# VH-VL binders against q5slc1, part 29

Target 1, 112 residues: q5slc1
Amino acid sequence: MGALRGRWAEEEALRFLLGKGYRLLWRNRRTPFGEVDLFMEKDGVYVVVEVKQRASARFGAPLEAITPGKVRRLLQSARFLLGRDDLPVRLEAVLVHGTPKDFRLEHLVLEL
Key: E = the ipSAE of ESMFold2; O = the ipSAE of ESMFold2 at other seeds; V2 = 0.75 times the mean of E and O plus 0.25 times the DockQ between their complexes.

## First folded at step 13 (VH-VL; framework fv_recibokibart)

Design y3 (at its last look DockQ between E and O 0.68; V2 from the best seeds 0.63)
Fold by ESMFold2 at other seeds, look of step 13:
Structure y3 (fold): chain C 112 residues (1-112), chain A 121 residues (1-121), chain B 108 residues (1-108)
Amino acid sequence: as target 1 above (112 residues)
Amino acid sequence: QVQLVQSGAEVKKPGASVKVSCKASGYTFTDYWMHWAKQAPGQGLEWIGEIYPNSGDTYYAQKFQGRVTMTRDTSISTAYMELSRLRSDDTAVYYCARDSKTIFGDWFDPWGQGTLVTVSS
Amino acid sequence: QIVLTQSPGTLSLSPGERATLSCRASQSVSSDYLAWYQQKPGQAPRLWIYDASDRATGIPDRFSGSGSGTDFTLTISRLEPEDFATYYCQQYDSSPWTFGQGTKLEIK
């Protein structure tokens, strides 16, 4: 019963990405620019993965954009965690649709 | 400009139902989830549920499940919330609010002006 | 569900003073999925801050949001008369979405 409680959706997202060959570097890292859910690596590329859970049936909804401010803070956080700004970084999302008893995952590569 | 205009105040007896409307203008009504929230007198805000006007899909907070029904009429850009089996603690201002159109966000902007529902006697 | 507890319940200050409003979550709100709203009597809430620290359009820079995990803060660096209102935090990390009970910022 620790100081910070884990998110069930984040655990499922992590399990899913590990099964796809991603390697975990850091999780739930607070930086001056915000919090990063999962910081991972795949095939030599660093990946910031943000996890979003919604209980509603949003699967198949129209494509939605990430805000420019969120993009900037995620990229700034990645550079902070790496200690440099010259490495390639990819932004990804894992959308968790549903509840702990009944959920589906949607994995997206974010543009911008 | 983007705005949400709600129906007028209602006075109901315990056991009745109420249906509140929320007319949207200034944006594409079917592109944004619509939320409803309750604010009892002198109290904070409580999320009731949401509807996607394009599909009519809904999701309700557990404590309202079975008593709330959300619908919409896309031809007049209007969302509805109906609350049944009214109790005295359902007396509140009810708001509709538009969701953000972003992958990660579910903040509410704008809000309707609110509809006071009074359950008495 | 995530319970948001705001403190203090009422904050009595004068124009020109600095205000600090707290919002504590019962469990971690990852990725800073937190918003703040301002509400004046007889009016609907208005979006003030989203994603913990981003100001909504037209919000003065004397308002700043910060925090992560379970602890979030709304700071008003120098109060103006129009800033006296009730402020609510809202999380959108885990369904159902929840609000804090509010902090009423009133004139001393």
Scores: ipSAE 0.660, ipTM 0.894, lowest interface PAE 1.6, mean pLDDT 90
Fold by ESMFold2, look of step 13:
Structure y3 (fold): chain C 112 residues (1-112), chain A 121 residues (1-121), chain B 108 residues (1-108)
Amino acid sequence: as target 1 above (112 residues)
Amino acid sequence: QVQLVQSGAEVKKPGASVKVSCKASGYTFTDYWMHWAKQAPGQGLEWIGEIYPNSGDTYYAQKFQGRVTMTRDTSISTAYMELSRLRSDDTAVYYCARDSKTIFGDWFDPWGQGTLVTVSS
Amino acid sequence: QIVLTQSPGTLSLSPGERATLSCRASQSVSSDYLAWYQQKPGQAPRLWIYDASDRATGIPDRFSGSGSGTDFTLTISRLEPEDFATYYCQQYDSSPWTFGQGTKLEIK
């Protein structure tokens, strides 16, 4: 399904998460702290989902660290979008390995 | 101290091949993607491709498809880039560069010192 | 692929002045998937800014990165003699990774 942003990997990530019962609230939303790929909700919990694509990555490669600056900006963006700083927010990633013709998804919950 | 040390300058004739090496030290070689970039004299940087040393998986920019081969030898922490069917416009400095080790990032740090490849008859 | 276009090609300024370097993407890039590099003649590029706005280790705070979507900037608040170099932007939102063509910051 097509998207406003034009990233094929983000389209696949969104489709995958919708199929898992996530609800989309905002997409590609710009904030003073950065841009959030997907802001979603699942079972009463708000979720920031960031999508990363690499054509050369193979599925199941060891996880790499997230930078503290990236974590901070994603959380600040979530609080901005909610208009509050007292709600729990979960950070997740969808790693898209490969190309449009041949890809696999890896879905991660990132510990804050 | 993380370092990438490249092989020395090369002079080649049109139609030949060149293989540039990049020896890594100070980090776990197999944990980081390695990239190669081209910089022609007086020009900007051009991404050639990448290799994941753990698996050997590669991905090349379209304009280098069919002429570039990236390999590695994990026993000596060394990456290689071979460019075949050399032309005069392949004259450039070629760099290796280490990818970031982050979930969302693919910036390059550090870079090798560069290898000048000159193609002339 | 995402094409990055830097402007101006050459920027001639004096020490003490403010510099603004532009990087425009042919399609939207997440504001966090953009890096900047500094390169001096005869040297390899050096990482300067990553994730659009985070300075690499040892980079002075007179350098700041900003922007999102298609428009990104690198600002130097007060130029020092060592800041005159060529600067490249690079995106890592979508494979293949690509560089801008560079902005040469030179002494007027």
Scores: ipSAE 0.556, ipTM 0.866, lowest interface PAE 1.9, mean pLDDT 89
ESMFold2 (binder alone), look of step 13: mean pLDDT 92; pTM 0.935

Design y4 (at its last look DockQ between E and O 0.66; V2 from the best seeds 0.00; counts 0 for: pae E 2.3 > 2)
Fold by ESMFold2 at other seeds, look of step 13:
Structure y4 (fold): chain C 112 residues (1-112), chain A 121 residues (1-121), chain B 108 residues (1-108)
Amino acid sequence: as target 1 above (112 residues)
Amino acid sequence: QVQLVQSGAEVKKPGASVKVSCKASGYTFTDYWMHWAKQAPGQGLEWIGEIYPYSGDTYYAQKFQGRVTMTRDTSISTAYMELSRLRSDDTAVYYCARDSKTIFGDWFDPWGQGTLVTVSS
Amino acid sequence: QIVLTQSPGTLSLSPGERATLSCRASQSVSSSYLAWYQQKPGQAPRLWIYDASDRATGIPDRFSGSGSGTDFTLTISRLEPEDFATYYCQQYDSSPWTFGQGTKLEIK
């Protein structure tokens, strides 16, 4: 259960991806392996999208990759939600930098 | 290997300011956000704010906005936290802590040893 | 701000017993953006668990973290004397980052 503050960044990420032709399948779906923020589809590929908000931005160096444990749990969750493991799945991030009145989005495709 | 070493304990009077230092070693200082937290005697931890040493960008918790200033000196890999207009409830141990360098992580590792600031009349 | 409420405030147990420490968030913490820290008197906190369930380097496997949404748990399957300390949860889902008030695990 969340407050409006947490939902604003996820709402903006969802609007952004819908505008890019993504289709939403599930949102905030819990599985035995964890919670998936957005489970979407684009051009026949299933996409797990994780949203991270920070009031401050990260500048200078490139962001580090996702931890191996989180990759494993997100993939397990995708397989659980699909009921099979032979479909194409991609991991993505939407980084939301700032506050509701002054923010920017950064969209990343994470290599499996 | 990775270490954060803080300046020594301080005793201050109400209305004064204090500036705590945190020297980093064993990693690239400018690559990681630095955080500061407060622990009053017998109490839990409270986040104060963060600074990105590369740019100097800061973000402070609302409770501390207007009284806290975070700075750094990248030439000596040192972060600073200054708290002004001190009052008795500012008596606490103040910690610096390094952020993780992962897309989704903002856990703190390592922590400095802490700096006791005592505000007494 | 996301408020984290830990329970119980104090947990009195003996070595060899199982400990269960709870952390409840005032709103959902997405993707288990939750860490646990151990702190002994006179020492800095130490990272113990991150991402709700992943042990930090060198943390014994008797410690396990679990939970999602608003309810998170730190479990110690078999207490050792060195495990008696105060444990804090911390969220990093939404700024500002916040901590629970702590659970003190003390020897009975």
Scores: ipSAE 0.504, ipTM 0.854, lowest interface PAE 2.2, mean pLDDT 89
Fold by ESMFold2, look of step 13:
Structure y4 (fold): chain C 112 residues (1-112), chain A 121 residues (1-121), chain B 108 residues (1-108)
Amino acid sequence: as target 1 above (112 residues)
Amino acid sequence: QVQLVQSGAEVKKPGASVKVSCKASGYTFTDYWMHWAKQAPGQGLEWIGEIYPYSGDTYYAQKFQGRVTMTRDTSISTAYMELSRLRSDDTAVYYCARDSKTIFGDWFDPWGQGTLVTVSS
Amino acid sequence: QIVLTQSPGTLSLSPGERATLSCRASQSVSSSYLAWYQQKPGQAPRLWIYDASDRATGIPDRFSGSGSGTDFTLTISRLEPEDFATYYCQQYDSSPWTFGQGTKLEIK
């Protein structure tokens, strides 16, 4: 893990979601509105997944808010990547609590 | 208005300890992680660690592990940072700063006014 | 840890000029987990920009942040006297959180 380049937590989140039957479409895709960590699909719904790592123990704590600006940019990015705005899109988070040697994942569906 | 007010300047000898306080007002103290940062004279900022006032959970940067202890007293909305076995390169301004309360954010707003700790021989 | 390197160390300009401050990360910083702070002598840092491009409350629109991956910039379109200060970038993508060493923006 210490030898890996790039975002280790994002790799763990991807592995976790693939194991839950999600399908990866794009990764770290830049758009005019920002960068999308993981753009995926599950059961006919497109999913923007954002990954956040913290070394501190935050697992199981109450849900915190997402900023309105980040919601807007993620939705705009999804529409840009799809080339249309009439398809179902869901926002999700994978919170990675800990370090490469000792971590836990929390998977959240973000309400729009 | 959200404010963080820190304890006054300290002068210490090498080998001593210092405990800096940070009193929060204008928000729910237990809802936000609190961070501490160091700024040596004429230098940039260095993150020391964080505490969650609700639980008391802490995480320290490896450089400070074993010498720093962060605590809090929720009855008076006050966070503390204690740095032990002081040495000359611990001379700095120490800041407390409130984390954002967002899923993805860890920017700091507001910051305390800073506490100068001088370690002199 | 992610090392943030700011350039230039000191930038000497006059009021009315355009300033460009750079922050380069040693590893990719995804989703623009990057903030900028302004600090004047004797004062605490102040949040200026978060999420690479979002201005904090009350920050004038002459300040803009941009960038992705390893390269980030803070641009001031037309310098005002109050803008001369030191600016720090900070990343919150991967623990531990780290700051750049700062760019001092001084009057020529």
Scores: ipSAE 0.538, ipTM 0.868, lowest interface PAE 2.3, mean pLDDT 89
ESMFold2 (binder alone), look of step 13: mean pLDDT 92; pTM 0.933

Design y5 (at its last look DockQ between E and O 0.72; V2 from the best seeds 0.00; counts 0 for: pae E 2.2 > 2)
Fold by ESMFold2, look of step 13:
Structure y5 (fold): chain C 112 residues (1-112), chain A 121 residues (1-121), chain B 108 residues (1-108)
Amino acid sequence: as target 1 above (112 residues)
Amino acid sequence: QVQLVQSGAEVKKPGASVKVSCKASGYTFTDYWMHWAKQAPGQGLEWIGEIYPNSGDTYYAQKFQGRVTMTRDTSISTAYMELSRLRSDDTAVYYCARDSYTIFGDWFDPWGQGTLVTVSS
Amino acid sequence: QIVLTQSPGTLSLSPGERATLSCRASQSVSSSYLAWYQQKPGQAPRLWIYDASDRATGIPDRFSGSGSGTDFTLTISRLEPEDFATYYCQQYDSSPWTFGQGTKLEIK
């Protein structure tokens, strides 16, 4: 199962967000501007969710903001998938700290 | 100016240990994970492991588990990698590198200048 | 663990030519979590490209990165003498982080 190990964190993130009442629209969608891990909806707002796994346990550690280039590409991807640019879109992260047997999730709303 | 300065070259015999240091400057040492990588002569890069200077938490590649120990001294902004029970195929340049400090990024910038460790009888 | 395979192993070209370096992953590298490094003999690697397509500070715009999923490319539109070096890709999608074995770009 080594070839599929990297997808376990995305599956855990998806289960977590579904349990919080998010709706899944698309996953792993390629666009001209990059790939979107999870494209979801919550309370009338479209949400681009990016999943990041690290084996090291760094739950709650400070991190720099997402780079401006990545913000732009994620927003362009959302507009591409929606076919319009006038709908509310939010960027979120699910950080998966640890390994398949021992992990914790951190859910962040990203400031644009 | 962000900089990583490593200790000098070392020559060791098989079975010995080596401890390489990496002194950080120009940034908050405790905020960034530090990584170590190996480059054997004429070969590519191989990741060894990482340490978070704030907590001292570590994670090692399976190949090095049991032989590598990473530590740090936050009072002098210095990370250390110790490799024990040295053998001839441990001859390599060892690099420290700072993790990018972003929500999604783990690229390495900057790198230390490297420390040559030679293991010979 | 994700294996990165670079091709070709060695690329022999002249200044002024276009270079295309490939990095293929054994499984999808989500969100293009991929970097490129340049290394010259006797020197440490230097960050060149991050997030598959973003140039590091001071990197000339003749360098471009592209790709997603399993296939990534570093392109040099017009080679300069200083571009001859070894290039490594690195993924940061799934621990442990891994590097490709390198492509040596050498002068013909």
Scores: ipSAE 0.528, ipTM 0.860, lowest interface PAE 2.2, mean pLDDT 89
Fold by ESMFold2 at other seeds, look of step 13:
Structure y5 (fold): chain C 112 residues (1-112), chain A 121 residues (1-121), chain B 108 residues (1-108)
Amino acid sequence: as target 1 above (112 residues)
Amino acid sequence: QVQLVQSGAEVKKPGASVKVSCKASGYTFTDYWMHWAKQAPGQGLEWIGEIYPNSGDTYYAQKFQGRVTMTRDTSISTAYMELSRLRSDDTAVYYCARDSYTIFGDWFDPWGQGTLVTVSS
Amino acid sequence: QIVLTQSPGTLSLSPGERATLSCRASQSVSSSYLAWYQQKPGQAPRLWIYDASDRATGIPDRFSGSGSGTDFTLTISRLEPEDFATYYCQQYDSSPWTFGQGTKLEIK
C-alpha cells in the first residue's frame, strides 16, 4: 500500500475491488485507443475500471457523466483487449478523494 | 454564452497585496470549480489553485501556499484571488478559468481575459 | 507533482507543412488525462484538445492529439496561417494540475 509507481490511488482502488470479489485481468494496459487502468471481471461481466484522484476537499457527484469520447475509447480498448466485440462490458469508476494519509473511495457504475 | 470577465490591470509595490476579480456569466457559478493560473512575461502557464464556489473549499499549489487566498461572492457570481507579500517575480498576467469537472476531467474552458499585475519598486 | 516538458521550444514552419508538438510527462499520465491549449499574443489560452485526443468544439480535424503514458503529441497535418501560436499541454491525472512550458509555432 502507499505509493508504488507514482499511482498510489490506483493501488488502493485495486485492493478495494479485489476485496469485493472482482478478478483482475490486466492492469495499466496500453491499447491503440488509450491506457486502461484496470480491466477486470465480476460475475461473468468484463469491467473497465478507471481511477481518478483529486486532492481538493470536495469532489462530490460529477456535474456531468463520462464524456461520449471517453466512453468510446474505453469500449474500443476493451474490445481490443478481448479480441472481439460481442461480449458485455461494464464501465466503472473509483474516485479517490484526498491524499495517501487521508483518503476516501467512491465506487460508481457508469451507465452506457 | 459562458464568459469570465476579470478586473483591470494593477500596479503594486513590493510587499503589497493585490486582489483580482473574475465575474462569471452564462452558467451556474456554484456548480463548477474555478482555477487561477499565472503567466509571467514571455513565460508559460503555472497553476495557482482552485476554489469550489458553492462551498468555498480551496486547494493551492505549494509554491503559493501561505501567500494566496481564493474567495468568492456567490450573490454576484464573482471569484477572487488575493496574492500577498508581492515580489518582483509576481509580475504576470493572472487568469481565472472554469473547470470542466466531469467524472474524470479537469480541463479548463473558458478562461478569463487575464489581469496584468505589475510589481515594481 | 508531474512535470510536463514540451519540445521543441520553438518550431519554425511554413503554411502547408506538418507540425508535431511533443509533451513528455515525468510520470505516467493514466487514461490520457491530458489537454492542449492554444494561445496567441495578447489573448487568453483556449481549449484545443482534451483527454489526449478529443477536439474541443469547433476545432478542425487537421489537429489530432495522441499518446499515452509519458509521451503525448499534438499533430497539425497541414498548417494554416491561423495555426501559428503557442501550444501548452496540461495534465489532470495527479494534483496539483500542471502545464508544460509551451511550444511556439511560428511562421518561417
Scores: ipSAE 0.586, ipTM 0.867, lowest interface PAE 1.5, mean pLDDT 89
ESMFold2 (binder alone), look of step 13: mean pLDDT 92; pTM 0.932

Design y6 (at its last fold request DockQ between E and O 0.85; V2 from the best seeds 0.78)
Fold by ESMFold2 at other seeds, fold request of step 15:
Structure y6 (fold): chain C 112 residues (1-112), chain A 121 residues (1-121), chain B 108 residues (1-108)
Amino acid sequence: as target 1 above (112 residues)
Amino acid sequence: QVQLVQSGAEVKKPGASVKVSCKASGYTFTDYWMHWAKQAPGQGLEWIGEIYPNSGDTYYAQKFQGRVTMTRDTSISTAYMELSRLRSDDTAVYYCARDSKTIFGDWFDPWGQGTLVTVSS
Amino acid sequence: QIVLTQSPGTLSLSPGERATLSCRASQSVSSSYLAWYQQKPGQAPRLWIYDASDRATGIPDRFSGSGSGTDFTLTISRLEPEDFATYYCQQYDYSPWTFGQGTKLEIK
């Protein structure tokens, strides 16, 4: 395999999380509130995982804030996909630093 | 008030180099990635690359790799873009723009006023 | 890299009409990693919409952004004279960041 193309960073993030015992429920699922990259489950908890790729050298940089609007839309999307609003949902990020030939992953739990 | 003020217009001959400056004010210069974009006459916007003023780390679009160099001077809150071996299709307005400061965002706000570079024999 | 194709290239309308500007990506752009900019002649671009649907500060609510996957739309519900400008979409899903070629919204 020479190099990944298309949505390669999302594929690497998914592979990484599957290896950590996450279970995939949906990917790239459209809702009235936006699209969810990965909707997963771990240890009985539903998890929305958003993937972000940057070629620049940002690995290990301090966590920047997520916008309140994005948090709201991700949570609304999760409730829509579950068909109920009484379940806890965790937000996580997988930051993919670099290019298909040379990348590192950073996995974060997001503060709400 | 956040502002990006760029150096004045330049006229250059083919084969020369040009260095455009972008002076930041109203925010912490080292906290935000800075981007550069090209707009040829009557054309749309084209991303050139980015620099992180704190570390000096850069990443350039492949089209410009080998001809562009981005630098900064943090003591005067100024970013620079140098384009070498100029040719006629480098005639354009060049903009600097500040990145967002969020985990998922890379939109640009604000933009500098632009610097016209004309390459003419 | 992700190529953004805007349509139409030029949109000729009158004040009071509804405008619909399209931005199509060469691959899916996830999590609404898309922004819109307005540019008037002789001026720098201005951030208009970010995260596909969030208005920048001071942008009137007649502007709305929508879409997901490969298809994104900027809608102006009722055109005002000051809205006639060129609009660019920009993606920040995969580096390098790219812009569409622009839609010029001009008075009919």
Scores: ipSAE 0.754, ipTM 0.911, lowest interface PAE 1.1, mean pLDDT 91
Fold by ESMFold2, fold request of step 15:
Structure y6 (fold): chain C 112 residues (1-112), chain A 121 residues (1-121), chain B 108 residues (1-108)
Amino acid sequence: as target 1 above (112 residues)
Amino acid sequence: QVQLVQSGAEVKKPGASVKVSCKASGYTFTDYWMHWAKQAPGQGLEWIGEIYPNSGDTYYAQKFQGRVTMTRDTSISTAYMELSRLRSDDTAVYYCARDSKTIFGDWFDPWGQGTLVTVSS
Amino acid sequence: QIVLTQSPGTLSLSPGERATLSCRASQSVSSSYLAWYQQKPGQAPRLWIYDASDRATGIPDRFSGSGSGTDFTLTISRLEPEDFATYYCQQYDYSPWTFGQGTKLEIK
């Protein structure tokens, strides 16, 4: 059922962000530097949103570090998609804790 | 050095249980999820489940639900995996492995040296 | 769950040759949530590549990872004798985490 719908956690993350007033520009966009899950805009700022699903109960745990390599590739991808490198880009995460029938979302703005 | 040292090989009868230990050193044991994987002779790797040593929270692959129990003792930085009602196809090397400490990553580094469990009728 | 299928099952090559190992996922694996491990007989697996393309510490630059979506590749530009081993891919996009069945890279 829900597991067979493919990328359910990404769909839930997208719905959540649209409900918060984010605007979707691209999703699952491949670039020479990697794939971007959601490329969005909020209040005039471009946002790269990465979605991560875990079935284990990790809600409220201490914030884990993002690797420097992943930060670099996400920013390079954003510049590629925008066609310019002089605009501010925010990096955010939506952590999806649980399964299709029982999940919670955690929305984070990541310091760069 | 970050290191995971597992308990020695075991020979068990069908229907018995086995408890494998994994002692961590060189890092803060409670900060990282610990995983367990199975490798049957001549076969690939199969994920069994995970435990967070800080809270004791676990999550198991459906295939192992009801037969596996993961625990830990934070005072000696040791994780445990117990597999019950052993069958001949449980004969395998069992590994512990440390999760990455990253918001998006769940790769495994390092791995323990492995524990051979032989189930012999 | 996401099934990873590696091909070929066995790859027979000589030192100095280029190796290409494939890992295909049963559904899209986004954000390059894919790792590669090397395993030699009698040893534990070792992390080789993470996030599809990042080499683990100490891994030679003749190894490169690439791919997105459902298709991922581990490439060895010039095989050394020490590179002959079994390689596994692993996804961490959706729980439960899964491994491919492995590609054995052996001396021709």
Scores: ipSAE 0.766, ipTM 0.916, lowest interface PAE 1.1, mean pLDDT 91
ESMFold2, look of step 13: ipSAE 0.747; ipTM 0.909
ESMFold2 (binder alone), look of step 13: mean pLDDT 92; pTM 0.930
ESMFold2 at other seeds, look of step 13: ipSAE 0.620; ipTM 0.883
ESMFold2, look of step 14: ipSAE 0.724; ipTM 0.906
ESMFold2 (binder alone), look of step 14: mean pLDDT 92; pTM 0.927
ESMFold2 at other seeds, look of step 14: ipSAE 0.732; ipTM 0.904
ESMFold2, fold request of step 15: ipSAE 0.748, 0.744; ipTM 0.912, 0.910
ESMFold2 (binder alone), fold request of step 15: mean pLDDT 92, 92, 92; pTM 0.931, 0.935, 0.931
ESMFold2 at other seeds, fold request of step 15: ipSAE 0.750, 0.742; ipTM 0.909, 0.910
ESMFold2, look of step 15: ipSAE 0.703; ipTM 0.900
ESMFold2 (binder alone), look of step 15: mean pLDDT 92; pTM 0.929
ESMFold2 at other seeds, look of step 15: ipSAE 0.616; ipTM 0.876

